# Miniprotein binders against q9h3h3, part 218

Target 1, 235 residues: q9h3h3
Amino acid sequence: EDGFTAEHLAAEAMAADMDPWLVFDARTTPATELDAWLAKYPPSQVTRYGDPGSPNSEPVGWIAVYGQGYSPNSGDVQGLQAAWEALQTSGRPITPGTLRQLAITHHVLSGKWLMHLAPGFKLDHAWAGIARAVVEGQLQVAKVSPRAKEGGRQVICVYTDDFTDRLGVLEADSAIRAAGIKCLLTYKPDVYTYLGIYRANRWHLCPTLYESRFQLGGSARGSRVLDRANNVELT

## First folded at step 18 (miniprotein)

Design gE30
Fold by ESMFold2-Fast, scan of step 18:
Structure gE30 (fold): chain B 235 residues (1-235), chain A 103 residues (1-103)
Amino acid sequence: as target 1 above (235 residues)
Amino acid sequence: GSRELKREVRELILKAWLLIFKAMELADKGDVSEAIQVLREAADLFQEAAKLAQKAGDPEMAIHALEMAAWVLEWIARLLERQGKPDEAKQAKERAEQIKEKE
């Protein structure tokens, strides 16, 4: 029994963004230091509020790894939301294409592959694989939530810089699979989060753009990727 | 102690974000007046969180909470303009600017 809605998970993520992050920054830190950092801060043991016995003494919002080529681009989220409100009162239809154009206009293009895992060895092992892929240059940036409550799942977010670049999104999926990840992945553009498209909505937009399932016995890619809106297999 | 205050600050911030997502849902359904009411409550919670963060010795979180309060008030102003209430919208914008001056 989860006891939490999609709104609650989204609110927790937004609140976490406001707190300090534990960051391994490959732009300034040698790759040889990654294993020690991962051993010091396993996400199953780092607590949201700095609980006694955890590796952290202070609140932590996210545990993150920045790749050597990572260049933050926040876009104009405030302008995006203002334009979205104006669009809702206009006579124009709201479609995936209209929302895509709004995101392009305001430079809110980032998106992320999401995986939800229970605290424990599998989470820590998955995060270590993702972190190494980031430091080795196969992925741009990733973060994982700290442990917040008993029985709660934690999330690993693997970002791409442009959700409209299908090849880039698929390359990220391939790199995640190559890192040994076998769980279900879903891809969500950040624009959907900022506009409240995190569940069923009145415009009938699918809240996730892609879905990736591990392909047992697969050779080249290791996964089956679906375009969720069109229900079309891409791999 | 400090740990209890820091947790209370985060609980207020989480509650404020839950209200923001509720306001998004209300605005999407065309219930703009209810959305504004919920957003005013969210702005108040962010301001309360900033005050408690200062007491907890967490000035960074205090600044972030005030930034969010100002952002919410700017959103309230846009919704008030949509409702044809420019005087109330101006008051919300002015309140946001006052908060930004606090850092």
Scores: ipSAE 0.781, ipTM 0.921, lowest interface PAE 0.6, mean pLDDT 88

Design gE31
Fold by ESMFold2-Fast, scan of step 18:
Structure gE31 (fold): chain B 235 residues (1-235), chain A 103 residues (1-103)
Amino acid sequence: as target 1 above (235 residues)
Amino acid sequence: GSRELKREVRELILKAWLLIFKAMELADKGDVSEAIQVLREAADLFQEAAKLAQKAGDPEMAIKALQMAAWVLEWIARLLERQGKPDEAKQAKERAEQIKEKE
């Protein structure tokens, strides 16, 4: 219906991060309350600006579920950006390995599996499955965008704490698939967003690190995962 | 009303973030002077968003917008240092410090 560039989507996400979030926090809230919370705040009905008739009266940036063991760490983003600027002026080769080292040095390690779905039953059902997996301990944390007035696609983000931990990234993919999700998934480390690696770039780096496609047979995991950075099929 | 003002705040913030990503692309291409100009516009938009948020009765957003303005000004200062413009870099840092003091 309405198209957006990767740049516009990234800007919308950053702006949304600055607004209040509707959070189910399993660290402080009993798991038995989740179903009522999901019924109260379906992402297809929660609006970005608190439109009349929506469950929210105030702007909402994200709807999120925090797992029992969730411990956020954003790292040193400012130090990362300063080091990146210095690297660009140094003339040294810029590769996925160089980005990984900068991320490790500055502790900017989080990343996320992304799925884009149209507003409606399938989005709400997918989000409910992901939220239950988080509360049950199969995933660490997830968030979903509220409905934009224009009715464009919404995004579900499922985070891992360390994008360099490939087993952890693959375990998250398996848990997403076990929750009944069958759409295309792409994985982006947060460091890529902070450094402007969210589309085609002058270093010819792939803007996504991993890609997961649903597949029956051929894989015990129910998916094929491709490592885009190393051009290697992991499953 | 209040909701219309709050929406206007978010529109300014979105415009500022679009300029930040544009500046990233310009800096990546080596167009550092153009990146600095675009970042100055982004910092101004965040400051305007903070004023409007305060007027809308949204002090939390006002603080966050000011924090973003300071962060952008610090990035401008680093880019100016890279260009051998230490006096302009110092001015940008001082503006960031003034904004942080008002938070």
Scores: ipSAE 0.804, ipTM 0.933, lowest interface PAE 0.4, mean pLDDT 87

Design gE32
Fold by ESMFold2-Fast, scan of step 18:
Formats: sequence, C-alpha cells, structure tokens
Structure gE32 (fold): chain B 235 residues (1-235), chain A 103 residues (1-103)
Amino acid sequence: as target 1 above (235 residues)
Amino acid sequence: GSRELKREVRELILKAWLLIFKAMELADKGDVSEAIQVLREAADLFQEAAKLAQKAGDPQMAIKALEMAAWVLEWIARLLERQGKPDEAKQAKERAEQIKEKE
C-alpha cells in the first residue's frame, strides 16, 4: 500500500513509459563510461518533470540500463487482451495455468523483479549495483523511476525475458543479491499488468508470482524465494 | 510557461491511465456499460492531452497520446460488440482509424 494503490503505481508506470528515457545502452556504449553516467544521473536527483536544479531539463519517464545481449520483445499484447476477453465469456476456467498458456500463445513472456526504495543514498547505491550487474552481463536489463516531487518511493525493475523460465528468474534474483541488494523483492509477469491482475480479482490469482527475502546471518550470497501462487519455498 | 504546460499534459495522461485500470476492474466484474463510460472519459483525456502537448511544443507526446486514444477506442469497440451494439462499435473503430490516419 504505502499510500498508493496497486492501480496508482501501475498507472504511474504506464504514464512514465510514454515519456523519454535516459538510457545507458551497453550494446553501443563502452562499459568504461558507466560510472560517469551513473554520477550524472542519480535516480534520487533526476526529476519526473525536469524541475530546476535537477540533472534533466525535460520530463523523464525512466532511467534504464540495457545489457550487451538485450533484445526487447513485448509480444502481441493486443492479441493477448482480445483472447482474454474471449476467454472470460467462454465459461472456461481461469487459472494460473490458463493465463500462462495465454501468455505463451501471444509471446508476452517478460517479467520483472521489483524493489521499492525511498529517495536517497540507499536508492542511488542500489541502482548503481544493479546497473553494473547489467553492464557486466549478470542481468539483462533494468530501469528505475525518477524522483516524484514531494516524496514517494521509487521503484527499481529488473527484467527477465521469460517468466515461465523459473531457473532464469532465480538466476536474476541471485545476481541482484550478488550486487549487494538486501531488501524485499517481488516478481511480477508483465502479462498480469496487461490483463489488470494487480490486486484482488474474481479469480483469486496472486498478482505476484515470487517473493525474495535476503538470508539473515549468512556470509554467502543467498535468498529465500517463495512461489506465491503455489505457496512453496524454492530456496 | 512550457514546463508547466508539459506537467499539465502528464497529469491528464496519469488520470487517463487511472481510468483505464478502473475500467479493467469494471469489465472483469461484468460491469461492461460502466467500463465503457470510464473508457470514453479516458479517450477524451488522451485527446485533450494531445492538444495540450502540441500547444506545449511536445509533438512526440501528442502522437503517443493520440495512439493511446485510438487504443482505448478500439477497446470500447470490442466491449460494445460484446454488449450487442455493433453500430456503436463500428463508430468507435472508425474514430480510432481516423486518429491513426492523422498521425
């Protein structure tokens, strides 16, 4: 909750997608330039609307880092939505398996690990760690929201290309932990956003597929990952 | 000036997206007529945002806002077809196509 509904956070993200992004693209930019770019655009200081005193003079929707092997594929979102509407009127059961099959059929497979942090040094440090992991090839792509004036938490999104590839999702979690991140992480497939499954729904589907919690007392990189849909610990 | 107008554009766009998610909830509950009303408001807000973006000297945002208005109108058309209103559905589709052609 934290003063915002899931709908409000989703709406803010969709609105932000429509604005220009500040991108470090490792496919075309040498890795040696990353530290200077991170110093120029710390997410705690980049403002959503280009306020005076910020590094940006124009509105910015997202600050992003693309890995060397990043290949964007959003799939057929419109076909997915039309098929979902048809499914709802068909009388067929709607389950996690049914949604998974719909996502596969329409190639809407991406998902993301989410972390929410207050504006400040901890956010900037976490983002720098994630950005370095992306450029080094441990993660594929990530983005962070700019600062909302007058408060509010910011979000770091770390994407994987296929939410049905459990090993790939868990590998991303491990890489995030290896980057020094210790906060709660939640994983959401993009298909749920496109179908409006982000809060209580009539089908009782959990909008979050996985949760990751940092292990306490261990020196090794590690986390406890819970499959929220099946209520099963994976690690 | 220009910065304040660009902020106003983003406020309209955010309001439109909030209405889209409200419409998703309404449609999922079977409140299709209410969902259509909310989506019509969202389409109007995107078109208003496009006009204001053009005035603010932000043609790229104006294009994106119009693309969203067309997308919302296509969704309205599908919901109208579901309600047994094919003539109104056709009008919504034609409006969406008109918007896309003007880009």
Scores: ipSAE 0.801, ipTM 0.928, lowest interface PAE 0.5, mean pLDDT 88

Design gE33
Fold by ESMFold2-Fast, scan of step 18:
Structure gE33 (fold): chain B 235 residues (1-235), chain A 103 residues (1-103)
Amino acid sequence: as target 1 above (235 residues)
Amino acid sequence: GSRELKREVRELILKAWLLIFKAMELADKGDVSEAIQVLREAADLFQEAAKLAQKAGDPEMAIKALEIAAWVLEWIARLLERQGKPDEAKQAKERAEQIKEKE
């Protein structure tokens, strides 16, 4: 990912987090209401700033679906950053292992599978598939960006609660593929964003841990997953 | 008008977050003095965004912007301690506490 573009996308995501979200919360809302909610708020039509003619009159940061078992935990980002500063001063080696340990200590463990799609029917259809998988319990939580720019791509984020749990990350990929998604997916832990590791860095850390490609023929799990950091095929 | 002010608030917030990510990169490279300067600008932008949000009738956004500003000032204080500037660090921390008390 390009450094400048990655910085801008990360900043846009942080700004979006501060605005209201449109949420279908399966913990409090019957699953039977999902189809009507998806029809009311297709991501290709919901605008970032509440433009005239959109379903929303006020700014919207994200459109999200929470699963019945979802338990939000953002961790201690401030403690993580203070510990990161101390680690750099200590002279100890900065490796994926030491960064992983800081993330565990401060409970900044969330990560996400990302897919980027152009606004339109294919985006709305992909989002509907993901949303149904969340409400049915195959995925924990997902969100999609609203329409911000003419012709700009939108992003669907499918979260797992612990990026260090490889089996959980792979199970999420399988569930995304089972929902009919065939595009390229990349997996990124949130910890890298909070530490400013979003491109080439002096630590040689790879902020994209996994890449998933649709498996032709639709056999087995439906995808090939690569561990990007170690260049090892996992499926 | 209110709608125009709400848009300007979001533009200030986006600019401030871009500065935060730039400061993270500077700090990671060891350019701590430059990182502090960039973070001070980010904190100022979040405070300005909070003032505009109040004028726009958006108190929830004003509170969120001030929370981020206080967090940035606490980060500045830690970096100032690293630079051997405890008096400046104390001033930054006191400013953060004053902002939190007004939430």
Scores: ipSAE 0.793, ipTM 0.927, lowest interface PAE 0.5, mean pLDDT 88

Design gE34
Fold by ESMFold2-Fast, scan of step 18:
Structure gE34 (fold): chain B 235 residues (1-235), chain A 103 residues (1-103)
Amino acid sequence: as target 1 above (235 residues)
Amino acid sequence: GSRELKREVRELVLKAWLLIFKAMELADKGDVSEAIQVLREAADLFQEAAKLAQKAGDPEMAIKALEMAAWVLEWIARLLERQGKPDEAKQAKERAEQIKEKE
C-alpha cells in the first residue's frame, strides 16, 4: 500500500516546501524559549491550510527546528536532473553507486530519517523530544508535517547533511533513540525524491538506504541499523 | 472566501506536483513525448495557482508557483532538445524567462 502512495507522499512534501514554515531557529532564539514554542505549536493541532480554531489561521507547510550549526545546502538539483536523463539514455547501468556519484557531483547530499505517526499525544511527545535534541546540539535540523486530514499520519523528518557519511547517519539515529523514540525509522536521501525513486522502481533499487529498529540490551546505541541496499547489519 | 481560495491554490499545487512525478516515471520508461505533455499540464497548473494565489491575497505563494512553472518549462526545454526539437525548446526557455521577469 505504501508503494502506491510513495509518490503522493513525496508530492505532498514538495508542495508543503512551498508554503511558510513555523521555525524555531536556535541560531537566533534562546533555548529557554523552546518549551513555550512547542506548547504553542503542537504538530497534532497545527493545520495544513489554516483554521481559526487552530494555532495558525494561514497555511503552514512545515514546523521546523534549526540547530545552532545548521547551514542549508540544496545542491544543484537542475544539474542532477539533466545528468540523470543523460545517464538513462547512455545505457550505463543504474546502480546505488552510480546514483551516489551523481549526488556527489551535483552536491545533492542531504538525507533524512523518517517516522510516521498518527496525530495525537505520541506525535507531539516524539516531536518535542526531537526538537530538544536539535536545540541541544545532538541533531542538526528536523521538521514535522502539520495536520492535513482526519485519520492521516504525520511525518517527522530528521536531516543529516550528507547521506554518504555513514557515521553521521548512525550518529543521528543514536540521538533520535536517546530522545526516547522507539518506532521504526527509515533513511532516505533527498536525491531519490528528486529522481522519482520509490518502493518498486524500474531499476530494482532499494529506495530506503537504512532502517532502524529499537532494541533494549544496555547498548549505547539502543537500536539495530540495517543497510537495506546491501542487506548488512551495521549495529 | 479568501481561506477557501487559499486551499484551492494548494490543491492545484499538489496536482501539479503529482504530474511532475508522473512525468518522471514516463521519462524513465522512455515515453518522453508523453512526459512533455504531462509537464506542460503541470506548468499550466502552477500558473493557474499563481493567479489564484494573487486573487487570494497570497503573493508569496504566487511567486513560488511562478518559480515552479519556470522550472518545469526549463525541464521541458531540455527534453525537447534531446528529441531534436531545438526551436520548440527555445520557445519553452523564452516562456520560462518571461515568467521569471513577471514575478
Scores: ipSAE 0.797, ipTM 0.930, lowest interface PAE 0.5, mean pLDDT 88

Design gE35
Fold by ESMFold2-Fast, scan of step 18:
Structure gE35 (fold): chain B 235 residues (1-235), chain A 103 residues (1-103)
Amino acid sequence: as target 1 above (235 residues)
Amino acid sequence: GSRELKREIRELILKAWLLIFKAMELADKGDVSEAIQVLREAADLFQEAAKLAQKAGDPEMAIKALEMAAWVLEWIARLLERQGKPDEAKQAKERAEQIKEKE
């Protein structure tokens, strides 16, 4: 049996958050050390549980790169979840707008561009490009999952501070494309994960806000970006 | 071996998170009593993971698992209050506070 459903992937990500992370922190580490760090910890070789032959001896949840200006702010997730329960019980309408307002009220604003790649050269190359863009200041922070299952895909997450800032989300997409990434990208606000919007849901909300597809020669930015929530082309 | 124990701990944690997402689905549908039952199982799994993490010499994971158990129990308490069961809600809150105190 294959456990690659959307809810399973979300559960794996939440479980991984609880384990130690391998971090290159550009706030305290010179950029000149990045290439050696990437060679030491390629995501196709780092294992979830510290398997024999991997570069890690202990479990690793995520491999991450923090930019020089990175300042983490998770917001009030507990307050968000309590308020969400109150909203559901109240009988008030649940729409993208009400979720957006709940996220703003509780400062749970972060979101991420997601890409899923098979373990191997393409994953490691894509991650190296993203990591370099973070260290050089074009992106703020990114993480990639370690190898957990034989043949299973791994995920790269590229974060933005505020999913309600459309321009910031689009700027991150442009930086990802400039790093040489050509695969499908989807953008998901963290509030959706905390509230269980990872699958088909009762409110008919699209589980991602944006989708980016690589496009050669048609746009200066190198991609088509679609607003899935409003069904509008942004580029 | 220690690798088998580490994997077992992570399997318990993954199962607990799957139950949390199942509880979200049940609560969304108005199946609050079923959501509470599923969340109680999730809390138990996090507490078991914490015990195993302590045995494995991983106090950081033990603390995080206990934090998650307390969080789940607080969620159970809120759901019980909404069902008009304040005594049961108080018991769940008291259990969450006990777990937080021993962290």
Scores: ipSAE 0.787, ipTM 0.923, lowest interface PAE 0.5, mean pLDDT 87

Design gE36
Fold by ESMFold2-Fast, scan of step 18:
Structure gE36 (fold): chain B 235 residues (1-235), chain A 103 residues (1-103)
Amino acid sequence: as target 1 above (235 residues)
Amino acid sequence: GSRELKREVRELILKAWLLIFKAMELADKGDVSEAIQVLREAADLYQEAAKLAQKAGDPEMAIKALEMAAWVLEWIARLLERQGKPDEAKQAKERAEQIKEKE
């Protein structure tokens, strides 16, 4: 991940947020309907712009599954951005703690575990596992990108509601591993994206908080989790 | 056809978002005048995307693109206020309000 790639991925995600989403909402839809929905909308076949031959005729930004207890709260993003501008003008030190406090004050607390996979069976299988974990209550909410171009990777995002809740972030990792996922995972708070902070920034803030690597048979958790900002192994 | 127009709309929106992130980077470095310039380009692209979305038969995207243009103009107004340019800031705010009324 370089700064250029991170910027482009963030811009693509923000643009995708503006388009319609294909949603399985477990708050209103019986869990027994999930397998048919997954078969109808495999992420390797759903196209970003509604290309001919895809299951969608119109543009789709995201394919998502909402858990039974999911209660969306994006916080006050506009207030966060205005406060960030004021902070930069104030001359006060900008540190992880200062940014964390701004995120708390404005309730912009969501974050996500990310995995990138090539279009095909492995992506669709991984998404199905995540979707089932969401519907069964082990995860809160998840989304996956549609196919945008030939040979491009797609991203699965598994959200937690509060990036400052380390135990909740680690429990989400455990649930992802229990769902059979073996890919490299990275965890990023949404606050960094809204403020335009990427890997290379003048305040030396680390927008990727955690990294999870699959470990078969060696750990009860099924993974090794690294706190990337502090360079400390948590498992 | 409308599908080609819908794709072109999304390309304009993506370009505008890339300019938003570039403006954040410039503002972070203290290059506020350049940030304002880049944000004006982003607002123009969102407005262009809104017009094209209407032609494509996509009124929901047109509304969202106009909302983004208004948000960018409000951000420009805040930056101009901080630079001691209240008359220009007022013009940017008025333009944002006009766009919101057209939604």
Scores: ipSAE 0.803, ipTM 0.925, lowest interface PAE 0.5, mean pLDDT 88

Design gE37
Fold by ESMFold2-Fast, scan of step 18:
Structure gE37 (fold): chain B 235 residues (1-235), chain A 103 residues (1-103)
Amino acid sequence: as target 1 above (235 residues)
Amino acid sequence: GSRELKREVRELILKAWLLIFKAMELADKGDVSEAIQVLREAADLMQEAAKLAQKAGDPEMAIKALEMAAWVLEWIARLLERQGKPDEAKQAKERAEQIKEKE
């Protein structure tokens, strides 16, 4: 487990991407409106299919907050996949380095810190903290899944624009911790999702690049961050 | 009713995505012919979802489902080219373009 997604959860996330999102967009909406928006759309109450009694009447895929500088760019995913197919038949070794270069070439650079929480007050509180950090400029963009199944956990995704920028990834972790988040976090580049790297794979690639575990002392960041691919402790 | 149809649309889309991920695994293992078969089923499910979404009064989802069907067909075309089947690849590309024009 450890925060990486099974293929069914990955499929659910891709399906959710296709549905409407409830968005607080700091590029066009004053920050003073955030608290009212968070009160209107707590993720523990927003339902995937617009169930009776929820704040949404229609299906919702994600609840998201866009920072002032957010510029959506998924890159050339089709070109990435075509090049990946060519790479597999080329005889070149498939390593984190070759995937990194492929992602750079096709501008598929985004990645995300993932956290899984049970529906309830703690989820809503964690999301509110993340949302405020995004609107205040400490994070770039984030989304949280709506409530889908009774007893199912929900996921908060905190994006960075460039997974190859290690310092930016670590800065996002620090900002998440500063928002009061104490649960396990894992970091996954979007290129891995587009190429089908979820769990064990034939190239022995770790399905996540980083793992962050909360610590109460001995660290200014409040967390221990590991580079999973190279087995190097970064904090 | 409309709510039940909208739920059914999402169930078809989820099934299609599960097949897309299965096709990625098959292609990665070199089982290209099987991957193409699974992708054809995924494209069909996306098109079925689009028709049902129209019936449910959800034209936005219908458009997105058709876009995904076209994307899957373009991937099928690349796999067919890799297998040395350029005529079939051209047919898959033409199907994708027809779908994109109908959006």
Scores: ipSAE 0.742, ipTM 0.909, lowest interface PAE 0.6, mean pLDDT 87

Design gE38
Fold by ESMFold2-Fast, scan of step 18:
Structure gE38 (fold): chain B 235 residues (1-235), chain A 103 residues (1-103)
Amino acid sequence: as target 1 above (235 residues)
Amino acid sequence: GSRELKREVRELILKAWLLIFKAIELADKGDVSEAIQVLREAADLFQEAAKLAQKAGDPEMAIKALEMAAWVLEWIARLLERQGKPDEAKQAKERAEQIKEKE
């Protein structure tokens, strides 16, 4: 894992958050303009630093689509981190339930379904499907990373407002599958990133809450969802 | 050139974020003094990135980098208060406030 740690990926995402985003905002832009916008800014061609020949001349952190009902709320991250340090010094057990309670108290509730795809047609097609689902109201908000100069996989993030709302998380998974997405999906609450809960953490907590795998077998749902924290099939 | 300076700004910002995640790792291990040290480095890198962003003609990034420097300094202040170092914590808070006032 040389140079591709979970920490490095998280740092790249936080740095990208600070740069301008290319946004299709369905709150202010007619849905009829989406296809032209997707054609102008395919994620396989938009470059992170505005490289010559790309559709962007300036750095771009994320390409995003906001649904009509989108209302951003990042919560109290400072209070969350202060409470986390107090919890660690208290000697109290650190569990998914304890982290959930901290997140609720400080309103740091957002989470996201993640998919990683190589630059190219499949990425652009997947993003177009997700973007249409957002504009049509089946999903609330999504973003995709721009292309890095040396290549590597790009990430599509599909957000839900509240990771503790299991029904909402599962409804988002269903909408992603309905959009034609067949790759592996993992769900991560944003609180885990702020608290340093990664692949190998000292508390042995699973860094993702859910995993979704595509099902071909004629299931009405279209996916099998696993609760990774408890290792339980949700069906 | 301007393009090269803008890329250097992003390299400094990435280094600062890597130090933030290193500080989280250190704090989780109980190495709070070391966490504070790398957070001070992160704050310095964000301030350096802000100055370079101004020079590169990127005032929006300069403002965001200063906001991050202030945020890191406020985190340092909380960690110092937890360690029973209120005078050092006050200095960190005052430095953060000075940065915010100049935005």
Scores: ipSAE 0.753, ipTM 0.921, lowest interface PAE 0.5, mean pLDDT 87

Design gE39
Fold by ESMFold2-Fast, scan of step 18:
Structure gE39 (fold): chain B 235 residues (1-235), chain A 103 residues (1-103)
Amino acid sequence: as target 1 above (235 residues)
Amino acid sequence: GSRELKREVRELILKAWLLIFKAYELADKGDVSEAIQVLREAADLFQEAAKLAQKAGDPEMAIKALEMAAWVLEWIARLLERQGKPDEAKQAKERAEQIKEKE
């Protein structure tokens, strides 16, 4: 995927955030209801605009599962944006460390593991595995995009509450692998999304912090994780 | 029908977000004046989406689209301030405030 495609996907995600979400909330709904909910709303069949024949009659931006202990905190995104623009005006060097400090100062700490899959059984099966891990408490929260009119891949996002907590990010990767997921994963902090850091940015920053590839047998984690910012293998 | 109008609203919103990401790229490259131009187009698209959402019977989306238009105008104001154009920046901020007051 090139930079143009990455920007288009990001724009679609931001637009989707503005629409209603279909949510299974484990904080208020018994775990025993999950299988029926997953059968009712498989992501390969839920359409973005509520097309005839789909389970939804109205536009849906995201299909999400909230864990029992999930406590949303998006931080001060507006303050982050203003501080970022002031920093650029100051003439100070823009580095991963500077962005990390801005994110900490404004409490914009969430991040996510991303996986892209074609519509169909494999997507629905992967989503079901992730959803069960969330409801069972091994992951905090996840969402998946609905099917677009023209097809194309859909994205599953698995969130962690603090991208600066390397151990927590790696534990989430381990839980995703334990759920049976074998595809490529990349990890992106939300601060990078809010500040417009994607492919081909001016500061030559890598837009994702980690990459995870499935490894058959032999590894306790079931994956190889690369720190993309520092080009260091962590597992 | 209403479903067709709701789809048109989402198409305008997507186009506005694509312009926002284009503005990020232009600003990153130092093309601030061009970034402001595409942001102005994005703000206009969000306002048009809000009007169409009202017509489609979707007041919640209309409010969200207006909130985005105001946010874009505030970003334009900050860029204008940085360019040494405080009078134009004030006008953009005032327009954003007017939009917020009408939702």
Scores: ipSAE 0.725, ipTM 0.917, lowest interface PAE 0.6, mean pLDDT 87

